# Ledger of designs, part 6: VH-VL binders against q9h2d6r1778to1887

Target 1, 110 residues: q9h2d6r1778to1887
Amino acid sequence: LNFKKGWMSILDEPGEPPSPSLTTTSTSQWKKHWFVLTDSSLKYYRDSTAEEADELDGEIDLRSCTDVTEYAVQRNYGFQIHTKDAVYTLSAMTSGIRRNWIEALRKTVR

## First folded at step 4 (VH-VL)

Design p4 (framework fv_daxdilimab)
Fold by ESMFold2-Fast, scan of step 4:
Structure p4 (fold): chain C 110 residues (1-110), chain A 120 residues (1-120), chain B 110 residues (1-110)
Amino acid sequence: as target 1 above (110 residues)
Amino acid sequence: QVQLQQSGAEVKKPGASVKVSCKASGYTFTGYYIHWVRQAPGQGLEWMGWINPNSGGTFYAQKLQGRVTMTIDTSTSTAYMELRSLRSDDTAVYYCAREGYWGDYVFDYWGRGTLVTVSS
Amino acid sequence: QSALTQPASVSGSPGQSITISCTGTSSDVGGYNYVSWYQQHPGKAPKLMIYDVSNRPSGVSNRFSGSKSGNTASLTISGLQAEDEADYYCSSYTSSSTLVFGGGTKVTVL
């Protein structure tokens, strides 16, 4: 009950523009990962085999999480994890999967 | 074993519509996006759009907006691409491809292609 | 016309190394680390050779390697073999959340 696993996408920021004064982008790339919720973090991997090998693609520290909210995105059903130093935008393939992830994350944080 | 099986070749007159099928097997159909890519004879690859089999959500190349419709049938694990108001320059091999390596418009498996010829 | 610029042809003899360039803009190749390379033999569907600039799928020979500098991505084939004779296409994610391909490069072995 206190752990959740599944496929989701996370919005990956593009590299820093060489000239920020005239070059802007309002879109970024979605990366699909195998997500694993623990008691203190949300870890993500290339797949479940990479999870078994503990080969992380990334990790969100939930101890600094301030809020988890729905967020409209073009790709599927989005939501955001707000931390004191960053905002992570994620996307689930269905509204039900999004609801279940938001509920699990909120229960873990608060 | 992952496979994408496409429907057979089609010959159409200008102004007609064509609907190409792509039957997936060997994996969870709703777990992966399906993209459509076409290739005119002797030419390069052109991306057409994607469909999310879990939601039915779609995103199309602007050039094809209004003429293309992508759909899925989850009961048969089949994706469809319908192109309307066909022109001679729509003559191409049409591929379906699975978006693998988790996101990112990376195509790990491709169908064999469906040749659509538009001629009088 | 293609969005990404590749040389029309590159040739080499068996055992040599060849490099294919793929040049875009800051809105595609230069802005994102999401470049893929596909090999296409006559009458066949394309095959993924490289993804995310430099990653090889399982089953792809280590003779194939990818890199990127600024707005230009490169595919290098070392130890060139007769079976490498094919068309090669680069692709890149764009700031409009679309995918664009290069014009393709015909690799000729002898």
Scores: ipSAE 0.007, ipTM 0.595, lowest interface PAE 11.7, mean pLDDT 84

Design p5 (framework fv_daxdilimab)
Fold by ESMFold2-Fast, scan of step 4:
Structure p5 (fold): chain C 110 residues (1-110), chain A 119 residues (1-119), chain B 110 residues (1-110)
Amino acid sequence: as target 1 above (110 residues)
Amino acid sequence: QVQLQQSGAEVKKPGASVKVSCKASGYTFTGYYIHWVRQAPGQGLEWMGWISAYNGNTFYAQKLQGRVTMTIDTSTSTAYMELRSLRSDDTAVYYCAREPWGDYAFDYWGRGTLVTVSS
Amino acid sequence: QSALTQPASVSGSPGQSITISCTGTSSDVGGYNYVSWYQQHPGKAPKLMIYEVSNRPSGVSNRFSGSKSGNTASLTISGLQAEDEADYYCSSYTSSSTLVFGGGTKVTVL
């Protein structure tokens, strides 16, 4: 069952595990995708047509997620999904949309 | 608080172009999508396309591709919709409408701009 | 012809409940939870009544409720009042990343 869907941007290269000094200042790597939240993962596609075809651009395994936090970025309203292996930086268009995604993700995290 | 102010009614001849404006106020313009929806007299709503106020990216309904252009001016928080090669069946009230990003729903609408195409 | 099928008209007496259907396919109403309903009084712009199938915006009466089963979404108006007399349109996101509207339903309060 899908819990939430919507457009967001993600940095095309996930960062190293959490570090206080990790600050992203460039936005040239941002990629906009159609995100689909499930009970175990956050999947993303080029658009909703790709979702219907099940042609993934990427997937974040939420079972390895350790935290979801707000994170300052140069464009819009950023947040990070911290996993044991990587940190994913995402951006939502409004602060309200960011809040809704963070809440939904935190409820899904084991 | 939130307001979308549209330009006034237009009367055009077949083959002409029309450019409708939609000036946003009361919110952060670049945080939202602007959609254009039209309604011919006595008919239903027809979706025309959207433009991102954030980056100016557009997506148009297939039947209007090649005749429609949507643009933004972030300095004046204004969205524009230009429709070219006008036909009599383009006679309609043209609405701009705000989409909170990702909702696919229009929480605020402009009052509409009547465009009449007649000879 | 509209992409989504709605009855042309529905009528009821004050205090009754009425339901308006909106039927699409698995590529729109059936495939996504992005169904919205709009109310339009003569000479006025449409007003959002329901979004994401069943969510009600702030300021919309709780007499309005939305639901979906398979390829059909429904808007129910309980405790019908004179001011509910209007045209009602459904809309849905599609697998082609477009939005489509139903043909509209005229609600008459007897």
Scores: ipSAE 0.006, ipTM 0.575, lowest interface PAE 12.6, mean pLDDT 85

Design s1 (framework fv_fezakinumab)
Fold by ESMFold2-Fast, scan of step 4:
Structure s1 (fold): chain C 110 residues (1-110), chain A 119 residues (1-119), chain B 111 residues (1-111)
Amino acid sequence: as target 1 above (110 residues)
Amino acid sequence: QVQLVQSGAEVKKPGASVKVSCKASGYTFTGYYMHWVRQAPGQGLEWVGWINPYSGGTFYAQKFRGRVTMTRDTSISTAYMELSRLRSDDTAVYYCAREDYGDYVFDYWGRGTLVTVSS
Amino acid sequence: QAVLTQPPSVSGAPGQRVTISCTGSSSNIGAGYDVHWYQQLPGTAPKLLIYGNSNRPSGVPDRFSGSKSGTSASLAITGLQAEDEADYYCQSYDSSLSGSVFGGGTQLTVL
């Protein structure tokens, strides 16, 4: 069961949880991927053809997710998925896309 | 280029079922959600539901639950919407529409299928 | 029954500016969900005109612009032309319904 799909950007490497102060992020590290939300994970692929072949670029285990929060970034509308061992920073093209993804992710996490 | 080609007009009796098809071309069919939207004569647009062509997963508006079924055939890039127990107020043009941008944005629409329900 | 409220009609003369409003509630536009706009010419399928409150798809003239504030959104058409005569629909997502919702549509008449 897929709950949501769409194009977003993610920073190449997950980082430690940052201070909640306003921060700008380098755009050179952003990678655009096709994201697919399932009941237990957020999977991302180079494109929808790779999704069909199940050839992942990466996967965020939502079972270990502790929080999903808005996060100011230089590029578009950022948010973070906090897990027990990593923080993933994503960027959506509009504020509404970000809000819809945050809502969908929070529903999945319980 | 993206095209959504729908099946032809149908005339049905009350109580019957209708199955409308939407054949996609010009893009990866399984990469985009497909929605169904209807429009009764002289009225506005009404959202029916969506299907994920990759998984076959569906979600329907509350008004249509129990009467609508959405399916797809990935081998021919075709989505289907079947509406059962038809009533005269189901008379409408039924559109398929592709979702892009991940936020219920309907970027390409089929030309519509007129379904007339009359005794 | 439409969930978002639009005026049933609006009119203007060629060259003028018209604005079409779209009013929602706390479960849709007021919750921060984006508003999209569609143009429907007589006898045709709707066409995406504006997405994500203010973005134009390729091929849509810059005479069309969108905005959003609070629980409402607006579509502005400047330099009105005869070919703009159509029905216009706003659309958003509603969290209480977990689905897409439309406005009732606004018929634009070019005088």
Scores: ipSAE 0.006, ipTM 0.601, lowest interface PAE 11.2, mean pLDDT 85

Design s15 (framework fv_fezakinumab)
Fold by ESMFold2-Fast, scan of step 4:
Structure s15 (fold): chain C 110 residues (1-110), chain A 119 residues (1-119), chain B 111 residues (1-111)
Amino acid sequence: as target 1 above (110 residues)
Amino acid sequence: QVQLVQSGAEVKKPGASVKVSCKASGYTFTGYYMHWVRQAPGQGLEWVGWINPNSGGTFYAQKFRGRVTMTRDTSISTAYMELSRLRSDDTAVYYCAREGYGDYVFDYWGRGTLVTVSS
Amino acid sequence: QAVLTQPPSVSGAPGQRVTISCTGSSSNIGAGYDVHWYQQLPGTAPKLLIYGNSNRPSGVPDRFSGSKSGTSASLAITGLQAEDEADYYCQSYDSSLSGSVFGGGTQLTVL
């Protein structure tokens, strides 16, 4: 029951003190993952092979989602998924890909 | 599949205006920003500005502000760039370019429109 | 007049490696903005060669690679071929200008 799949980037978890590795890369805050949208969550993997093996890098529980909004970022086309416990910032490669993801996410969140 | 077809060469006198068109095909016109970049003969590339074909919103480089106007017609998937009060140093090839892959990445370019400004 | 600095020319022999530098400042490359590279063959429009510092569009051979460090970026071309003769431009975003900025271009000659 997967609604949408594709490559996007996500900002690292809020976390306490900045990771040393984040200060040494040209796009240190962003990590690229293979995203899979289901009816209850947005799952992300290191690649599509990891998806087939069900080896998760992370998961956003959409049952706690309150809003999905466009958000200006320095890299690509940003948007945020607001949940009751956190805000996740994502980036799509084109404005069209962002528009399609926001639409799909808003349809999933009822 | 993606194509950007630009209007033909123009010759103008100093003080005139020129309007260049860029007709897009092979993709959803309103899904991608369109940029304009110029190149004077034997010189490098110079960014002019962008238009969001969906909203009609625009942003221009400071050098061209007050002289350039970007518009689009979604019914024919065409973007326009009008440059007014032309000077001889505006002589250049003017390119339209689609923004894809990411912010300010110009993935497909039109063939260019030569605008010659001379007395 | 160009905001990003490139050498005006570079040359190499067939099969060799060449690198083209692109130097920016704290308001563009040094601020963390990505660098993109374009190839312009004589009499043609520019073509996207590298985006996001190191990514290749479909159809660009792996002989072309990009890297970025601090306020500078580099384009590397290995296994140099005669058809690589072209002008190469780096490009980034500048926060002080709120717009796209280009390097002055580098003419590659294959000797």
Scores: ipSAE 0.000, ipTM 0.593, lowest interface PAE 11.7, mean pLDDT 85

Design s16 (framework fv_fezakinumab)
Fold by ESMFold2-Fast, scan of step 4:
Structure s16 (fold): chain C 110 residues (1-110), chain A 119 residues (1-119), chain B 111 residues (1-111)
Amino acid sequence: as target 1 above (110 residues)
Amino acid sequence: QVQLVQSGAEVKKPGASVKVSCKASGYTFTGYYMHWVRQAPGQGLEWVGWINPNSGGTFYAQKFRGRVTMTRDTSISTAYMELSRLRSDDTAVYYCAREPWGDYVFDYWGRGTLVTVSS
Amino acid sequence: QAVLTQPPSVSGAPGQRVTISCTGSSSNIGAGYDVHWYQQLPGTAPKLLIYGNSNRPSGVPDRFSGSKSGTSASLAITGLQAEDEADYYCQSYDSSLSGSVFGGGTQLTVL
């Protein structure tokens, strides 16, 4: 059982386009969230206050996770969470933060 | 076309409360956080707080806790900010501003509502 | 007081380059949070000028650019024009406050 919390960015998925006044760029598509790793899911919130209120923005079901791999991105240190239904692209602020998240995620599903 | 239309100017006495409205159009109201930012005459911008129109969840800056309440009505795509126990130093233009998601970027702003607090 | 520090005023002549600084701390810009910039023309609401440190919304001229380093950010305006005369605000997120923070604003005068 691993339990980890912290700030990361996740690439915005098709469904909610960027604001019409914003240009389409990698940085404009990234959304920064407060991530919370549990034994069965990776939940993400607007911030730690939203976590306390249990107001989540999204959730990745780790029970369907097939792989967690490093992935090159233009902004900071990227990695992907592969599930049966989707691939989530995330970015951590440092290589060390990325390494710690990948290790924690892999231990949760192995 | 995205528009945020705010209610008109208000004059209040110290100790009263004021409720400012912000009517959104041209986008999915529940898909975007709404923030409130104020500006005293000749002064800078000061963040008040946000509301999630989808959930009704709110968060307020420490300075305003206990005096501010943010609400919304999804049936008319309108957000509200109520500030109570008004003081003269609450005199300011109050703006609503839309945040797409993350990083607190404000892509569209209302024109502002002037609230004057005087005896 | 504002949480982020900006010079209260800056001035330049038409065609010149001006730079507006925005200084934060370890809980905001120094923590890696993005910086956004807003332009406020006299008597109007603020308008988004730069987002995510260096990106321009559609319709913003390329003579406006943003950068960020360490605990500070900068807005650069090249080819200065009379219509650039406005107040400019930087903005970021502060983790210790769990909220948005603004700079005090910089009044740009075109000489």
Scores: ipSAE 0.007, ipTM 0.612, lowest interface PAE 11.6, mean pLDDT 85

Design s17 (framework fv_fezakinumab)
Fold by ESMFold2-Fast, scan of step 4:
Structure s17 (fold): chain C 110 residues (1-110), chain A 119 residues (1-119), chain B 111 residues (1-111)
Amino acid sequence: as target 1 above (110 residues)
Amino acid sequence: QVQLVQSGAEVKKPGASVKVSCKASGYTFTGYYMHWVRQAPGQGLEWVGWINPNSGGTFYAQKFRGRVTMTRDTSISTAYMELSRLRSDDTAVYYCARELWGDYYFDYWGRGTLVTVSS
Amino acid sequence: QAVLTQPPSVSGAPGQRVTISCTGSSSNIGAGYDVHWYQQLPGTAPKLLIYGNSNRPSGVPDRFSGSKSGTSASLAITGLQAEDEADYYCQSYDSSLSGSVFGGGTQLTVL
């Protein structure tokens, strides 16, 4: 299915659209969260216990998603979720995890 | 069950072209990248390239650019690898192998097609 | 093309432990890309043995294990059996080549 869960990192604040040049991002700016993909959003929590308690740290509305693309980052495997209002930069621990997340996100967007 | 069935052995002269087929069954053909890997007699595995059966997009190892062409036919779930301007050092078993997109490992392999290039 | 480095051969007696190393660089294993291992019995196609550094496909005995540290990976085979005699290949992804890379292969001889 489209439903997917796992650990990833996200930058503290949504970014501006990417620069024309490749960007390297410092590890110290990243926040590690437990991510949960639903039919309409990508939710993130402090950990899986917080998910069970429904204590949300943040949420990306996928109904406004315009694109999901790979994006170079310094330490791990980055990608971006573009929405009409913001760009979110995420990082997965392996290239396989990144591609699986991109594919799942692309299947879910509406 | 997942199967990758390859075409039979070929004998070619230097300068000729060869086209190897790989027919997939038991899964959604467009859901997995198809890679081609070769192995010269008594030698190790060498990656040739991949095709995305969904888009038709391809990517080839630098060594084979200009000589290799990968295509697919989604109506019969078959991938093809054509290698042109054959040299004797192209003699190898050519394998097709599937990758779940983004996982980078090959979970199922065809049994291989021996291509012999000799004068 | 970037090549992962493996010893050309290893040997052991039945019941013993052997390890096969796989050394990469900063553009592949060192960049965080997973290492996968394949077993090739004589006259057959390679078969997936370990994926994602340490995971076993269904049907692979637990005496096969994988690990990764820094720019290197290792395949360990405990309780060595005669049927383990085969060639073993490591594989990863190389970001500078944007493609898959293989080790040179290791021939395991069961004494």
Scores: ipSAE 0.006, ipTM 0.568, lowest interface PAE 14.5, mean pLDDT 83

Design s18 (framework fv_fezakinumab)
Fold by ESMFold2-Fast, scan of step 4:
Structure s18 (fold): chain C 110 residues (1-110), chain A 119 residues (1-119), chain B 111 residues (1-111)
Amino acid sequence: as target 1 above (110 residues)
Amino acid sequence: QVQLVQSGAEVKKPGASVKVSCKASGYTFTGYYMHWVRQAPGQGLEWVGWINPNSGGTFYAQKFRGRVTMTRDTSISTAYMELSRLRSDDTAVYYCARERYGDYYFDYWGRGTLVTVSS
Amino acid sequence: QAVLTQPPSVSGAPGQRVTISCTGSSSNIGAGYDVHWYQQLPGTAPKLLIYGNSNRPSGVPDRFSGSKSGTSASLAITGLQAEDEADYYCQSYDSSLSGSVFGGGTQLTVL
């Protein structure tokens, strides 16, 4: 079952290699993906067509999630998903989109 | 150094198929998407599709669905694009280009393969 | 037709400034997708010039800069040099097409 879908940005995971031709910057570290919330994970894809093909860019295991909190970022409306082994930083285009995602994630975890 | 080395020019008749290769070196081949982009003589750039060399998963622009097939061979770090049922308006330079997952831009390009379709 | 709109040509003299526009729609640039720019010298493959609206790859001179506002982006070139004579393409992503989209290209002539 899918609870929510939509576009958001996520900071690159620690250890994910940047393009070797490029210098790293704050903006180059933000990656826009199509996010799909299920009852056990938050999956992200290149776009909705990649979701249809089941071609994942990444996945956050929500079974290990400990907290979901607002988090100030320089661009747009940030929040963090805290898990037992990592913290993921995401950004939504509006405060309303962020609020809806945090609510949906908290319902899934709690 | 990152290099994408493409196969040589091809001349084909209408109705034939062509298979272009793109050999990658200087990076982890399975860590980056490979895209194909074409350019007809005197015209602009047109996106064809991508392959994920890690999974073998592909996605094609609607215009090319049913005629294009993208594959790869991880043992030799080579990606392939096969275009079938060629028409004269398929005459173009075909480029392979690398994308780091989720970046959407192409940081390295092959030099291109000219495919000429003429009767 | 190209999905993104660029002027077909621009020209300038050595040392001057030129700007190249790239106009999109609500399904691409207007939806918040970044704009990237490529330089194509005659007879060569395109080369990444600007990524993520305003970032330069290593080796690209700071004479090249990018910006984005609303549904449009622009590439600015200052201190024009003869070797800047090339075709320039903008690129973004289109959610309605589920694919990468390019501008029609702009030929820069250095007079």
Scores: ipSAE 0.005, ipTM 0.585, lowest interface PAE 13.5, mean pLDDT 85

Design s19 (framework fv_fezakinumab)
Fold by ESMFold2-Fast, scan of step 4:
Structure s19 (fold): chain C 110 residues (1-110), chain A 119 residues (1-119), chain B 111 residues (1-111)
Amino acid sequence: as target 1 above (110 residues)
Amino acid sequence: QVQLVQSGAEVKKPGASVKVSCKASGYTFTGYYMHWVRQAPGQGLEWVGWINPNSGGTFYAQKFRGRVTMTRDTSISTAYMELSRLRSDDTAVYYCAREDWSDYVFDYWGRGTLVTVSS
Amino acid sequence: QAVLTQPPSVSGAPGQRVTISCTGSSSNIGAGYDVHWYQQLPGTAPKLLIYGNSNRPSGVPDRFSGSKSGTSASLAITGLQAEDEADYYCQSYDSSLSGSVFGGGTQLTVL
């Protein structure tokens, strides 16, 4: 069923516009979500109640995952999920939680 | 009901190898990391490394790299730690300890295996 | 030697309060990693006493408490009893070593 669940943060970085119509300074924002690992994806929700209702905030397709690596961040204990089309930066509250997530993700994608 | 049963005491000569076992019961063996920690007589606890019983993946403290090998046998829920090229300062009680689903929390420990290295 | 620093011994009389310190660095406790505590009675394996800085496992009396601040953690034992005579170890994670680290241990004597 579900391989792993827990609270983590993910970096939601604003996209760069093709041509700046307005001058805006924005900073990368960390968003806390409830993460659920399945055999094909890493899904994240506002909380566990949203998981029961299957109201997704986002999803990372692990079938396109190429690597999972530790990555230094300013917020707690970071790691990255590399896919063919994007790199997702996540942060766990402790080093052990990060290690457990990296191992679970690597096991899922082989 | 969780139990970690370790093999009996060993006496070895310098240069020999020792392999200590830790048989787990009362929980899903592949669901929890297993760590090894040693304690020399009258000294403190020293972390050796961990094994993931599900994947077989391992990580060892720098001091033991090249001399320690951790393995497991999922069919009998047993973890192993082998230490080679033994020295007299390897004399210690070697513990296996289960990590809970969390940050390196060792919630259950084996009773320890005394390894004595002397000539 | 040990990566985390504890006093080698501490003593108190029955009913008193004692505190055992655990001092780390910027790569472990100072980096925000949780601290866990273990009690080791003579001739026995260590037993989990406190996890995640301040949580007690089932069966651990509330006279045992943990706290963490900055680069250090402490274990407080109130209402000291003779059965509390043991070695106490703090433990955390060190990012520079990518592994678990222990304090040198503190022997508690109840006078």
Scores: ipSAE 0.006, ipTM 0.590, lowest interface PAE 12.4, mean pLDDT 85

Design s2 (framework fv_fezakinumab)
Fold by ESMFold2-Fast, scan of step 4:
Structure s2 (fold): chain C 110 residues (1-110), chain A 119 residues (1-119), chain B 111 residues (1-111)
Amino acid sequence: as target 1 above (110 residues)
Amino acid sequence: QVQLVQSGAEVKKPGASVKVSCKASGYTFTGYYMHWVRQAPGQGLEWVGWINPYTGSTFYAQKFRGRVTMTRDTSISTAYMELSRLRSDDTAVYYCAREDYGDYVFDYWGRGTLVTVSS
Amino acid sequence: QAVLTQPPSVSGAPGQRVTISCTGSSSNIGAGYDVHWYQQLPGTAPKLLIYGNSNRPSGVPDRFSGSKSGTSASLAITGLQAEDEADYYCQSYDSSLSGSVFGGGTQLTVL
């Protein structure tokens, strides 16, 4: 079951162990992907053609999701998906798209 | 299909101002940042600044602050760049370009507007 | 002068491989910011060729590829063809300027 699809950006690296001094991080690490929300995961692809071929660029296991929160980013409308093992930072094109994704994700995890 | 249609060529005298338009179609205008980039004849590309069409927020390269103003009209999906106190070295083709957000990637460009500043 | 450094020209024969370098500093490419590449045919607007260091937009042949290491990036063109004659620009973000920066451009000549 696919609840939602659309273009968003994600930081290449999920949140790792503490150590702000180890990474000064660039905002240009944002990568645009075609996201597909299912009942158990958020999958992302290079584009919708890659989705049809099931050629994943990445996947977030929503069964391990603990929270979904708004998160300030420099230019677009950011939010984070918190899992037991990592924090994923995403960015939506508009505040409305962010609100819709957060609502859809929160429904999926519970 | 995405299209960015720019206003026609302008000839101005030193000290005048020019306002270039960029009409967007084929996508949600407020969903993507719009940038302006110029190119003097035979020279390279030079970034001028950006506008967020959703909020109206702008940011300009240091070189152009105090002389450039970017605006938009969401009712007609059009962005504007106004450059004042023109000098002969402002002679250039001025492009509008849509950003693939978060990356400063310019995925679609207008055809350019030639602005000639001569005495 | 341009913030990112490119050779002013490169040349190659049909079918050969050419590479165009793009050298930055600690405030841009060296800080980890992505590099994008644009192709500008004579008399036309620039066209996005590579984004995010190595990704190709739809319609760009796979003989164009990008890479990034340290403070530098490279555009590689394999199987060089006459229609590849154009100016090529690299572009990134610079944290000290808080804005986009371009290379000076490289003119590619095919024999």
Scores: ipSAE 0.000, ipTM 0.577, lowest interface PAE 13.4, mean pLDDT 85

